# Ledger of designs, part 1: VH-VL binders against Phosphate-specific transport system accessory protein PhoU homolog 1

No score or structure here was measured in a lab: all are predicted.

Target 1, 219 residues: Phosphate-specific transport system accessory protein PhoU homolog 1, of Methanothermobacter thermautotrophicus (o27767)
Amino acid sequence: MEKKYPRILFRKRLKDLRKDMEEVSQKTLKTHKLAVDLLMEYDEEKKEKVIKNSRAIDDMVFNLERKAISLIAAEQPVAGDLRFIEACIKVGSHLKRIGYLAANIAEAAEKLKDEEIPRRPLEDLKHMSDFVQMMLSKGIYAFLDQNMEMARELRHDDDKVDDLFDQTLEHVTRSMFEDKESISYLVNLLFIARFLERVGDRAVSIADRTIFMITCEKP
Unless a header shows other numbers, all headers, positions and changes below count from the first letter of the chain; antibody chains are not in Kabat numbers.
F, E and O stand for the ipSAE by ESMFold2-Fast, ESMFold2 and OpenDDE, each averaged over both directions (binder to target, target to binder). V2 = 0.75 x the mean of E and O + 0.25 x the DockQ between their complexes.
Where letters were taken out, [cut] stands.
The coordinates of atoms that the task and the answers printed are left out; those that the model quotes come from them. Centres of patches stay.

## First folded at step 1 (VH-VL)

Design b01 (framework fv_bepranemab)
Fold by ESMFold2-Fast, scan of step 1:
Structure b01 (fold): chain C 219 residues (1-219), chain A 118 residues (1-118), chain B 112 residues (1-112)
Amino acid sequence: as target 1 above (219 residues)
Amino acid sequence: EVQLQESGPGLVKPSETLSLTCTVSGGSISSYYIAWIRQPPGKGLEWMGTIYYSGSTNYNTAVQSRVTISVDTSKNQFSLKLSSVTAADTAVYYCARDYGDYEAFDIWGQGTMVTVSS
Amino acid sequence: DIVMTQTPLSLSVTPGQPASISCRSSQSLLHSDGKTYLEWYLQKPGQSPQLLIYEVSNRFSGVPDRFSGSGSGTDFTLKISRVEAEDVGVYYCMQSIQLPLTFGQGTKLEIK
């Protein structure tokens, strides 16, 4: 009976799904920023919050996907509504992974908290971190606002992340060669750089899904 | 302020397809449903179908095989097509906004009279 | 289909007197979300229908306080405490819990 109420049940559930996407998106953005902040200034309380938030994001995405699948099955949406619901499932998956990447960053940052990191690798990582945070925000808001022009910018941004990763890798390996005792902790800096690159990739995927949702064409 | 205005042919011959347009002005069509309701002369109201701006539709089973509702977002227009018309389809046709905050038809067009006659 | 039955189908009231219209649904209009999906509409002569009451008892913006709705489950009532000349028209109840959306037959209110 409930499944056949298009003006009531479907509209209400679609609004709930939109609200859920906004909430998980905001939590993901805040969690990523908290994790990145740990690289610059480690804080045990912030690390605990990142771990807690990553689990909460996972739960939120699980509930959101169940809601989306139920909505498709019950109401048999057409055209734009179906594309939006499917986009929520795909974007939700990326947000969940970004939450886990934040936890990975936080754990790697803890291993660096008491070490004197060489200036050049640290500066490269800071630049990469700032850029990736900007990309993530841009990708998420492009999706939430259905802003195709903003989404299209992400492809060009991705090239810069790859350059920053390569530069970080080069400077870290050079530091390791010059001081072999640094290898034990600098590997964690490389892990963080890799996790940041993966966050950037996820931001591009969110933007690509936004473009597909709007145009029905390959990005 | 959102306003709805129906337009149509006035007279349609039996067996032909009736085509009506509802034009929305004064606001975006992206936050509510539009319904088509008809009223035969001297009789009550009959819901025909509802559409969301995305193209999602639901139809009254009594007319489902003959009715199609569509939307043109570039013109802020909703259209109703009813095929194989008979004298029983003679009615005033209304479009109405089905607004989520009230779960009710809060704004109605003026209605357009359609007569099915040879 | 949910059948909506109105009584009476016609009533005549002297100005200032109360009027009462009943609406019965063939099944409950209470949804699992706790809301009851019943509305009342008024169609004045020569005009489009207009919303009076939504969700059983909530007056729509601009509707005078003399109009009140009540009821639950399958039995609903629209009351006008003191009928005025401008209240003349046909009153319809409607359910929006289940497809197809269905209206009552209408109740014609006239002034004596």
Scores: ipSAE 0.000, ipTM 0.441, lowest interface PAE 13.0, mean pLDDT 85

Design b02 (framework fv_bepranemab)
Fold by ESMFold2-Fast, scan of step 1:
Structure b02 (fold): chain C 219 residues (1-219), chain A 116 residues (1-116), chain B 112 residues (1-112)
Amino acid sequence: as target 1 above (219 residues)
Amino acid sequence: EVQLQESGPGLVKPSETLSLTCTVSGGSISNYYIAWIRQPPGKGLEWMGTIYYSGTTNYNTAVQSRVTISVDTSKNQFSLKLSSVTAADTAVYYCAREWSGYFDYWGQGTMVTVSS
Amino acid sequence: DIVMTQTPLSLSVTPGQPASISCRSSQSLLYSDGKTYLEWYLQKPGQSPQLLIYEVSNRFSGVPDRFSGSGSGTDFTLKISRVEAEDVGVYYCMQGIHLPYTFGQGTKLEIK
């Protein structure tokens, strides 16, 4: 029954943790977009920016995790605050991995820069890329805004990503049969499609974490 | 090792704005706040305000209407601006790294005299 | 605001002898997390303050074992078991539980 008066310092640190999440989220979104843009128009300077940003995201997430763990250890948060802090740790881990995937996409794009990619596989990849970018934004903003309706949409979007991947695989395979010399570079296009699928999976995980966090806080 | 260094003009005229900069090197500013603390000659320590590296600020109500703290994360620099200064604002100004209510590393301090 | 009161305001000690400084807060510094947010700082002549002890009794990195902190609630003590010449300066207690952060008025330690 004892009522706990919230400490101003704890509320300040919780607000700072929320701002850290906003900051790393924005950097992750921009880094993913930069990596995908490299596929359409390769640029060495942008590739280096993606690699640098990936490392910066890793550092930001490490610092955010340290802060979150310190808050839990020092402040013994009430259940709702604890769930938010734990969600930040989990979502941070997904954002870090999305940063790694952006670096992987950039490296695969470099291997395709001097090749003339067949039209159909390229259009499939572009369509898949646009859809995954939408999913990533939706997942991140669902978390930041605690929008459960938006988060629930992600669970159904994952099936569409799988369908788009299958379409991409079929058209790439067809192109490989028609021109066997294309196999050496089209494999990199499949790697990019796989990396995009993994980004989609991470967006779904962020959305799932949001749903569980909200359900626990707002029964 | 972590080092904080204050810089700014040593003399400010009454009614003008005091502007100081704190540069942090040798350690992480992430997860930490940077605080400004002042010490008038022969007196004790007064906390003025704190900023998190993301830009969130908290100010001492005694100076809240006149104080602004800002951060430039690309340069690891933190700035303090105090408007409408008077002789009462004459003090050594310190920046210090803060976490959970304690200041683990302090700058060397910079003396600011408010005089015409 | 929490008011921090130190006693004595000045203290003269023969080298090798112990010294004790008291700090009292106008309200409890114990938070519901079980921690007490009281810190001690030393300002040597012509130098910046330096952290000695945080959370009542934890020595900051590099602080000699001769420094110890104790207390609970509103009453706190800093002890130096054997005062050395390098310990001369002004000691401040501080509360970090509520904004604004507030310091005691300081205790000046001098050698006889």
Scores: ipSAE 0.000, ipTM 0.418, lowest interface PAE 18.1, mean pLDDT 84

Design b03 (framework fv_bepranemab)
Fold by ESMFold2-Fast, scan of step 1:
Structure b03 (fold): chain C 219 residues (1-219), chain A 120 residues (1-120), chain B 112 residues (1-112)
Amino acid sequence: as target 1 above (219 residues)
Amino acid sequence: EVQLQESGPGLVKPSETLSLTCTVSGGSISSYYIAWIRQPPGKGLEWMGTIYDSGSTNYNTAVQSRVTISVDTSKNQFSLKLSSVTAADTAVYYCARGDLYYDSSGFDYWGQGTMVTVSS
Amino acid sequence: DIVMTQTPLSLSVTPGQPASISCRSSQSLLHSEGKTYLEWYLQKPGQSPQLLIYEVSSRFSGVPDRFSGSGSGTDFTLKISRVEAEDVGVYYCMQSIQYPWTFGQGTKLEIK
């Protein structure tokens, strides 16, 4: 045979890749939560931590992708292992983008820190934020645990995020018509809602990759 | 104390599929790999294939088209299926365990072996 | 495939005398990480094989000090410093660096 590596070493390298996925996943979850917490209680140090974490996640994903590509090149994995390594590359890309979205949320939250936000748009945003946090956690753990049933649940969750976004847009628009001077800051609340919707999309993509990895079929 | 125990039909007719089970007791399947090795009467050892705790498998090219190894984690059982058997497949079949994450290589525990005869 | 060749195929020794078994591989068993993936197994009559030595020279747990392995690249040796009655059986070398994993043809050790 052409392979020069003992499979026991391949299994150890694959386990190391799994540990890397767990570490970047946990940092992504913590960074997202930290960013959305800024909406309720703005804190300059927390914002700086979100920005730093976003950059750290980018670096972790870059290193993980290089490790995954090296593993494919060196080991010529069988189909199941190849799908797992490919899934790590794709999921890593989603985690990196979720880190960027956390930084965007933190920037927008800073622009709202000194404003009195109308009650209904704020309630909509809080509801959407709670739901998206649940989706992100579910998507990530579905991948880490290779839980196909959990991954399938996220398809239903995405429809609710879209509805929550539309509702938020309507209520923000009405608040703008009632007080035109609010337009200058309420646009930032819409940006946050859009960023949350994008995080939800990424959670679904992670779940879809989990389904493909397990079934070998397009979700 | 880790123990591996093979079980099978003993006798299989030519052209049929051989099915063997290995049951692991006294230890975790996680962090280990299980291999199937056979030994024809009076001959040496031949590695047939390995399954890892992930469910991933590698097979000997000599039997690759006919062999399938699988695991049922709920029962701590591994199976080997070998299709289209001939008299050349008559052998004692062993399952053996290797450690994935410690610094030793090789098969640290072996089952007692089960004799399979392919005959009409 | 890596071919493993053992010599001799059989040997008979008087109790207390040393025994030596050679194993040669058709290509190097040295991995780029610095480890050499060569194992030795003993199969006693009517029993399953048991691991004696891994990575050329490391004794597996419970294996007596009288067993030693040595070698590098393609040429390996298993030595028994003082053969005892319980050492009777067939000895196999194995390489685990490359699929398919392959065994030597075996060396039968008998006591006179």
Scores: ipSAE 0.000, ipTM 0.423, lowest interface PAE 15.5, mean pLDDT 85

Design b04 (framework fv_bepranemab)
Fold by ESMFold2-Fast, scan of step 1:
Structure b04 (fold): chain C 219 residues (1-219), chain A 118 residues (1-118), chain B 112 residues (1-112)
Amino acid sequence: as target 1 above (219 residues)
Amino acid sequence: EVQLQESGPGLVKPSETLSLTCTVSGFSISSYYIAWIRQPPGKGLEWMGTIYYSGSTNYNTAVQSRVTISVDTSKNQFSLKLSSVTAADTAVYYCAKEGYTYGYFDYWGQGTMVTVSS
Amino acid sequence: DIVMTQTPLSLSVTPGQPASISCRSSQSLVHSDGYTYLEWYLQKPGQSPQLLIYEVSNRFSGVPDRFSGSGSGTDFTLKISRVEAEDVGVYYCMQGTHWPYTFGQGTKLEIK
């Protein structure tokens, strides 16, 4: 029989799983960027694309998780391969949640599209958004490349995101005190800042899974 | 039986785009990576790029700015386009199926000779 | 990019005698999954390359047992225990561990 090499088929399935991870990761990165771009220049078609991509990411992760579980059950992989497959399941879950957060950001951005946002809170949000995009990219590529040095950087990055969130909250609060009519829409800017902070948390979780996969120890 | 067959024009003028097609039978390209490899006359083998059925590609940095590989899974075909060709692109072009494990090519096409000449 | 260097560039062998070809990589070919993706191909005159050995030491389907591969890290060897007339051609090593995939420059085997 031609298919007498089960180990070769297993390696092909692992390669396919790695490729599935790359594809869902790229879609997640692009969807997140599209969502945050809505904050600077709102566009109805872009918002719809974010919502559709969020659902597509959910479907991709569902299929990937089922493939990973099947692979573990069928092949009884050695420790390193098992840790990689398990990491794919956990990282996939984080990518799915990041897709949901992109949809939440897009919906909140729509509520701000007709408002004139005070300059300081807007600058804070833009700074936070740029930094979170960098963190997300770093976390994902640390996982895909199994780069532990890059993964370890994410913990220091997380402290910066927390600081940026606190600064945003302070400036938004001051703007609300100066113009009470702004409260109705500035709440949506705080929701966006919170969603960005949660994306940062997910990036750190992806990095932590990478460290655990390589070392088999808590980061 | 597994078969790969390259096709395209054997002569391309300098500065134009070289376009080749690979038709596969005996397996579905949706299950495997597929690559293009070339060989200039009297020289060695050079990997140009690999594609997965989803359309995701990896290219050799030496040709990355000029090469595009695409796939039509419904026709069991994939194509190579190489822009701005010069005499240095004269070669036999092969398509090949990647095996079950990373990085090896278990079945190759017969190759098609492409000459870049005015 | 990983550079693959083959030695010798050519060799002539009397039928029935052994032949050995070396391949050296500029960096380790051990993948993060623990496997080493080093392959050997034979290109007979006027034909497309054909796979002989994959993952250092595994013979591809239909390849005679007189062919064997060995090595680790950065140094690899292809051996033919008893060379036959049909073994004439150019042998290439390739690494599939990292993008871009790279080939050695080739070793031409001739019969005396």
Scores: ipSAE 0.000, ipTM 0.395, lowest interface PAE 21.0, mean pLDDT 84

Design b05 (framework fv_bepranemab)
Fold by ESMFold2-Fast, scan of step 1:
Structure b05 (fold): chain C 219 residues (1-219), chain A 119 residues (1-119), chain B 112 residues (1-112)
Amino acid sequence: as target 1 above (219 residues)
Amino acid sequence: EVQLQESGPGLVKPSETLSLTCTVSGGSISTYYIAWIRQPPGKGLEWMGTIYHSGSTNYNTAVQSRVTISVDTSKNQFSLKLSSVTAADTAVYYCARHEDWGSYPFDYWGQGTMVTVSS
Amino acid sequence: DIVMTQTPLSLSVTPGQPASISCRSSQSLLDSDGKTYLEWYLQKPGQSPQLLIYKVSNRFSGVPDRFSGSGSGTDFTLKISRVEAEDVGVYYCMQALQTPYTFGQGTKLEIK
């Protein structure tokens, strides 16, 4: 028998928790990308996949939180382990909400599928979507890799998302003014922009949680 | 010497709750987990769930909605409750130990107790 | 869930002859700690299961050196160099890498 100090099973359960975080993170990233792709080319089957994945993410996060609480109760973990487990609970909550936002994006994209979207608002939204996808990936990998430098960049990135949102809002509003019939469907483009901004907010929250976990200081 | 001993009713009616007790002697319950594993007649082994001294549990998803495991540290006793039983729950039920710093999950087993679900 | 598959399902051996049982997992049982969480259990007729081998190749206390385990990744083997009457029973492999812990379907060893 190998001598190990102290709790081999506890360490294994922490590794299982990290593996669960990796799995739910990956599903969240793929689901978000699938949802925004619907804006460029709508597909009923892909929309249903987003809805199904959103539900699955919710289930995975529920099970992960139960596992994390069980670890805290059973093991009375030391400060570093406790911060990691608590970070998993908080980050899991953000991933669940990002999954819901993906479903919201898919629903709004469906309402746009038969409409001819004005060029400028659509290009603004594409630019915003690309940037938010980058932020989400950065926030998630900053957490998974415990990369402080990457996490700190997210606060600066948030300013750019706000600027892109304001630009999109202005161009959507102008298009509505120029063509009143567009109002009925362009509100969905605005909803997508708002949902993207909220995804960006969640990415920042994941990064903030990573900073707190590592430094034990508020960002 | 660590010993585990299961006890229970032997016969349970369909739709009722099965209740089993595992009593541990010869060691402290604070250094290990206790698992419940069942074996239907002529079939293989199925892990039901595990509990630690603190009351923390982990259940097999196949029975998660019906199973509850609890511990009474003052008596060194662990209990399994399985609700809404059917004939499919007829099995020998074992409790087994594994150490938190050990290299293996189930190093000591009780002798098992037969539970028949019949009207 | 990790699925464990054993072959053969039954085996009849003349006393003194060797026996070999295979176990395959649906995914690698190698953990990030460099160890492989594969165990073997024996259930003798009318008795509870007993641990034989843990982490692929380590014999549990009191287990005769006739028993040996080997393998890596997804493919594992339990060997008995010279089968004795006391070895009759059902052999199960089990993965302890992740919950739910899962067992193979069992291999019944009988004497001819």
Scores: ipSAE 0.000, ipTM 0.384, lowest interface PAE 22.7, mean pLDDT 84

Design b06 (framework fv_bepranemab)
Fold by ESMFold2-Fast, scan of step 1:
Structure b06 (fold): chain C 219 residues (1-219), chain A 117 residues (1-117), chain B 112 residues (1-112)
Amino acid sequence: as target 1 above (219 residues)
Amino acid sequence: EVQLQESGPGLVKPSETLSLTCTVSGGSISDYYIAWIRQPPGKGLEWMGTIYYSGSTNYNTAVQSRVTISVDTSKNQFSLKLSSVTAADTAVYYCARVGRYYGMDVWGQGTMVTVSS
Amino acid sequence: DIVMTQTPLSLSVTPGQPASISCRSSQSLLHSSGYTYLEWYLQKPGQSPQLLIYEVSNRFSGVPDRFSGSGSGTDFTLKISRVEAEDVGVYYCLQSTQYPLTFGQGTKLEIK
């Protein structure tokens, strides 16, 4: 039996959706960090956790999307809440892809676990990883907090990621030329750099979606 | 477009039971709440009660002992019965649809009820 | 029951000038859900009430942007930035945070 005013029930459903976004966001951040940590210190249990988390994120996003679509269809929300629900669908898609990228990073890290990686390429990749991790956190929290100022910073940050990628590519390539036997495994560092670049791109997309949600304008 | 239309007797004698009907057209009542609001001549709005299409009700404590709201989903109709009426119950009675997302967005045109001998 | 008090009860404005209506509740309207369930309705002469604002500050579909709602806790305000002739009528605030739902006594807006 309904004993509450109808808008209280709708607002509870919106709160549940917000909570779902927070939960999938936190799992995505944790999973990304676990994956990049594997590069510095490989651990089979951590790798397995990343793979499981990637699948869990996919399931959470699937359920979140259906919940959001149901809210739109059943409740026909007006402008602000409709934009929030639509943003949840779009951001959820990006979080799902970031989860997949974490699994890709973990698999590439596994290919490197028994190899001695040259110090300079590894340091470059570590710098890129730290920067991308910061961008991902910034993009996600800009969305969760609806922080327009923070969201606007992401496009400028993306230029730095491209520079870090190019630097990493140069040093990895140089190491390959100095030791041709390293080519067979160092190519996996390039895959990880590429995956990090893609994560950065997804962070920018989350920020762009936040800007659109708030302003109704293209970023 | 959903429309609400109230209908009633117009005149009711003191101590009798007032019966009003709200007919919904242009859409389904499924998953909506309907509220009854009254307005005595020259005075403000007073909420009487709300019903969900399943039959669940909430009533204003001031009239709780005398008011009953019901629904007939097969006819798309809501009814309000108010027992033991007095002159103080003279008012325009409105029914209004309550959205799950927003307040009372669709109102009937109101029906005047006069309690007089 | 929560008592809703509106001030002023009547105001006259010159067309194009702003108007402000206050609504105060005897208890906080913040619900345990984290939302504040305060609505504003307009009743034009001879017509049924119509929804203007819900949840303090959200403008209902079709309501002109010259209408805005604000407030928190027990103190709420409806503002009209530029009053037009079509805005004449009685404005009511409503709390739906708890049963019974209670309206303010109404504020009559007229043009000078």
Scores: ipSAE 0.000, ipTM 0.463, lowest interface PAE 11.9, mean pLDDT 86

Design b07 (framework fv_bepranemab)
Fold by ESMFold2-Fast, scan of step 1:
Structure b07 (fold): chain C 219 residues (1-219), chain A 118 residues (1-118), chain B 112 residues (1-112)
Amino acid sequence: as target 1 above (219 residues)
Amino acid sequence: EVQLQESGPGLVKPSETLSLTCTVSGGSLSSYYIAWIRQPPGKGLEWMGTIWYSGSTNYNTAVQSRVTISVDTSKNQFSLKLSSVTAADTAVYYCARDSYEGYYMDVWGQGTMVTVSS
Amino acid sequence: DIVMTQTPLSLSVTPGQPASISCRSSQSLLHSDGKTYLEWYLQKPGQSPQLLIYEVSNRDSGVPDRFSGSGSGTDFTLKISRVEAEDVGVYYCMQGTHWPPTFGQGTKLEIK
């Protein structure tokens, strides 16, 4: 039996890697949305789904990294293909971390489910959550569609997330001073805000990797 | 649906470089390979090479030293250049899509006739 | 290079009768992934080739069910159960298992 010719083998492996990226990206987006939905209306079944999905994402990324490294080692890809494979490894790592952050958000949301959250901190968190969801979607689709214009927007979006976090911190701190009994549970709201900020950071990293993959230059 | 259209000079003099273009419409270039196949008058088909949208190529050893295939994604075009042509390079040249799903050429262009003559 | 040998090189068939074309490869076309990359193409007079069969026996979209492919290893067959006038042309087998991809010399089918 002779070996399959290089074009067909390499092409199949690139196709498999691209399909894996699409699948893990979609699961990550769904898992993040389930986690942030818990902030507004807690549901035990949704929380269990988030935890299960987080573990599944970790497994998917582990397998994807194995495939990508094997492909580089076996095929010695040309520059464009090598950049794509390297981008898949880096983006996969960020998707895995976003999955872990979704689990952290879900756990913190469970600790808040029976508490009456002051109006202003809750509104801040809702606004921040909506914005971070948009950023994550934008970052992931910029990568999947290789859309450089969309990717370049993420840095400016991250500045807004930082401002929203600072505002949330100020309002939460004020609420704690006015009612010290709130300290025990409002700390969990700050943890959620921090986790959302970290998701935003990961979206920016995905966008930066997309720009590098396309241009060979930092944003 | 994806459609392919070849274009070329029709006539090329011996020792010159032949340049052909394949224009793609109706689909994303990132989802398939483009192959070049030629057919001398009255003879069978010969696979010349393929290219992926990133520029990665594979060439038939029979023409490897003379052939270059390239892609311009901004124009939705693939090109084939064949240097140092002789009468033996007279043929109809086809571009064809080799999709990721099947590893076969399911869409072919109409073909462009190239005659190498003084 | 893998040599693909077609027999017969030409055949004439009365409409409605069956036709059979053989393709033999110089080496096994079974790939280590378990697939056999053998295709059949039809080139009608004055037209570009069109895909009929891929991976030995799978019909391409829109190909009539009167066309069937079979075989394994080095021996492959394309069968037309009931030949119609529109089937006139040259049939080519092609292998994609070994580098470089190679075509058979072609079989011309004519109507009597």
Scores: ipSAE 0.000, ipTM 0.414, lowest interface PAE 17.0, mean pLDDT 84

Design b08 (framework fv_bepranemab)
Fold by ESMFold2-Fast, scan of step 1:
Structure b08 (fold): chain C 219 residues (1-219), chain A 120 residues (1-120), chain B 112 residues (1-112)
Amino acid sequence: as target 1 above (219 residues)
Amino acid sequence: EVQLQESGPGLVKPSETLSLTCTVSGGSISSYEIAWIRQPPGKGLEWMGTIYYSGNTNYNTAVQSRVTISVDTSKNQFSLKLSSVTAADTAVYYCATYKPGSYYDAFDIWGQGTMVTVSS
Amino acid sequence: DIVMTQTPLSLSVTPGQPASISCRSSQSLLESDGNTYLEWYLQKPGQSPQLLIYEVSNRFSGVPDRFSGSGSGTDFTLKISRVEAEDVGVYYCMQSIQLPYTFGQGTKLEIK
């Protein structure tokens, strides 16, 4: 009655792996958004949720990696399937690191919660945060949808992030010079800017993995 | 854009072996897994078998003893051989792709089909 | 083998009106991975079958949003919210949880 076909079961496991990628991706997007929201409006509950989500993302990625490695070992996948599984492992690693960066952003935001941040540096950080959030969403959906056109756009976006970071650094430095008492807390604003830049880098890496996966899939 | 094209003899005598080919264009044969599905006149669809890019095959139990699916990389073709044919094997035969590692588990690209009549 | 049963076997609809096709499987199509392996195909007159819906409810690329799939376990439905002339043909459900893959008998959709 019951019939088992190893190749059909393998393909169903690949689909399960893709579903796991979707779930960890959504959690990563939500966690990043919660962390950047803390920059604009600090809230202890949101910080706690970011920390909790960062740990959950780490666990999800650990389990996903084990599943992927088991598929490679047990099933001896051919080039296309192997590249997809390898892409899942590498993208998963980036999602885990983005979760960790969200926790770092949350911790730095907590150190700024009682400080009056100068208008221009805060404005710059808002612009950078909005842009990085867009890049992260675009990179993740390029991977999930296997959209090479979207993935290729990310490389141009990264130049804008670098420009926004440099602008933020200039205005933060100017504010520190005008008010030396601000140095002790404004360094945390620079840490947040650096964390956002790293998130942007991770989005580009996810896009690069998508391009590699698709391009190498075609003989 | 990948395309599939079936070809065969059109007419086969009872007890002989039916041989069909599926030619892949617009993509490498090694990137696709191919299923053969048939449709007798006025009836529904019946899955015959699938060949995976590894070369492994799975067949419908109803035809398992008579069917062989193979790949010829040099010609960019898949083939179906069905031995000891009878009038019941008269059908339109389709080949269709099943992408490994894709985000869906379904037959997404179909050939136009080739009609096979079994008669003396 | 898993048996797929479609109802009705034929359906005649006035353009712009909705249509509904049911598909029942002899066994649950829910796999231990949490996915339900049910697809819908459309065969237009004189043409090859084309994929409409995979995994119960996911529309294949290019399929209009007037097509929707739903269901769970052994009971599935394909709905067309507003039938158009190009929708005529035979609709088939298929299970891909177990080999051999099996199709329903087909439902013929015609315009009045």
Scores: ipSAE 0.000, ipTM 0.419, lowest interface PAE 17.2, mean pLDDT 84

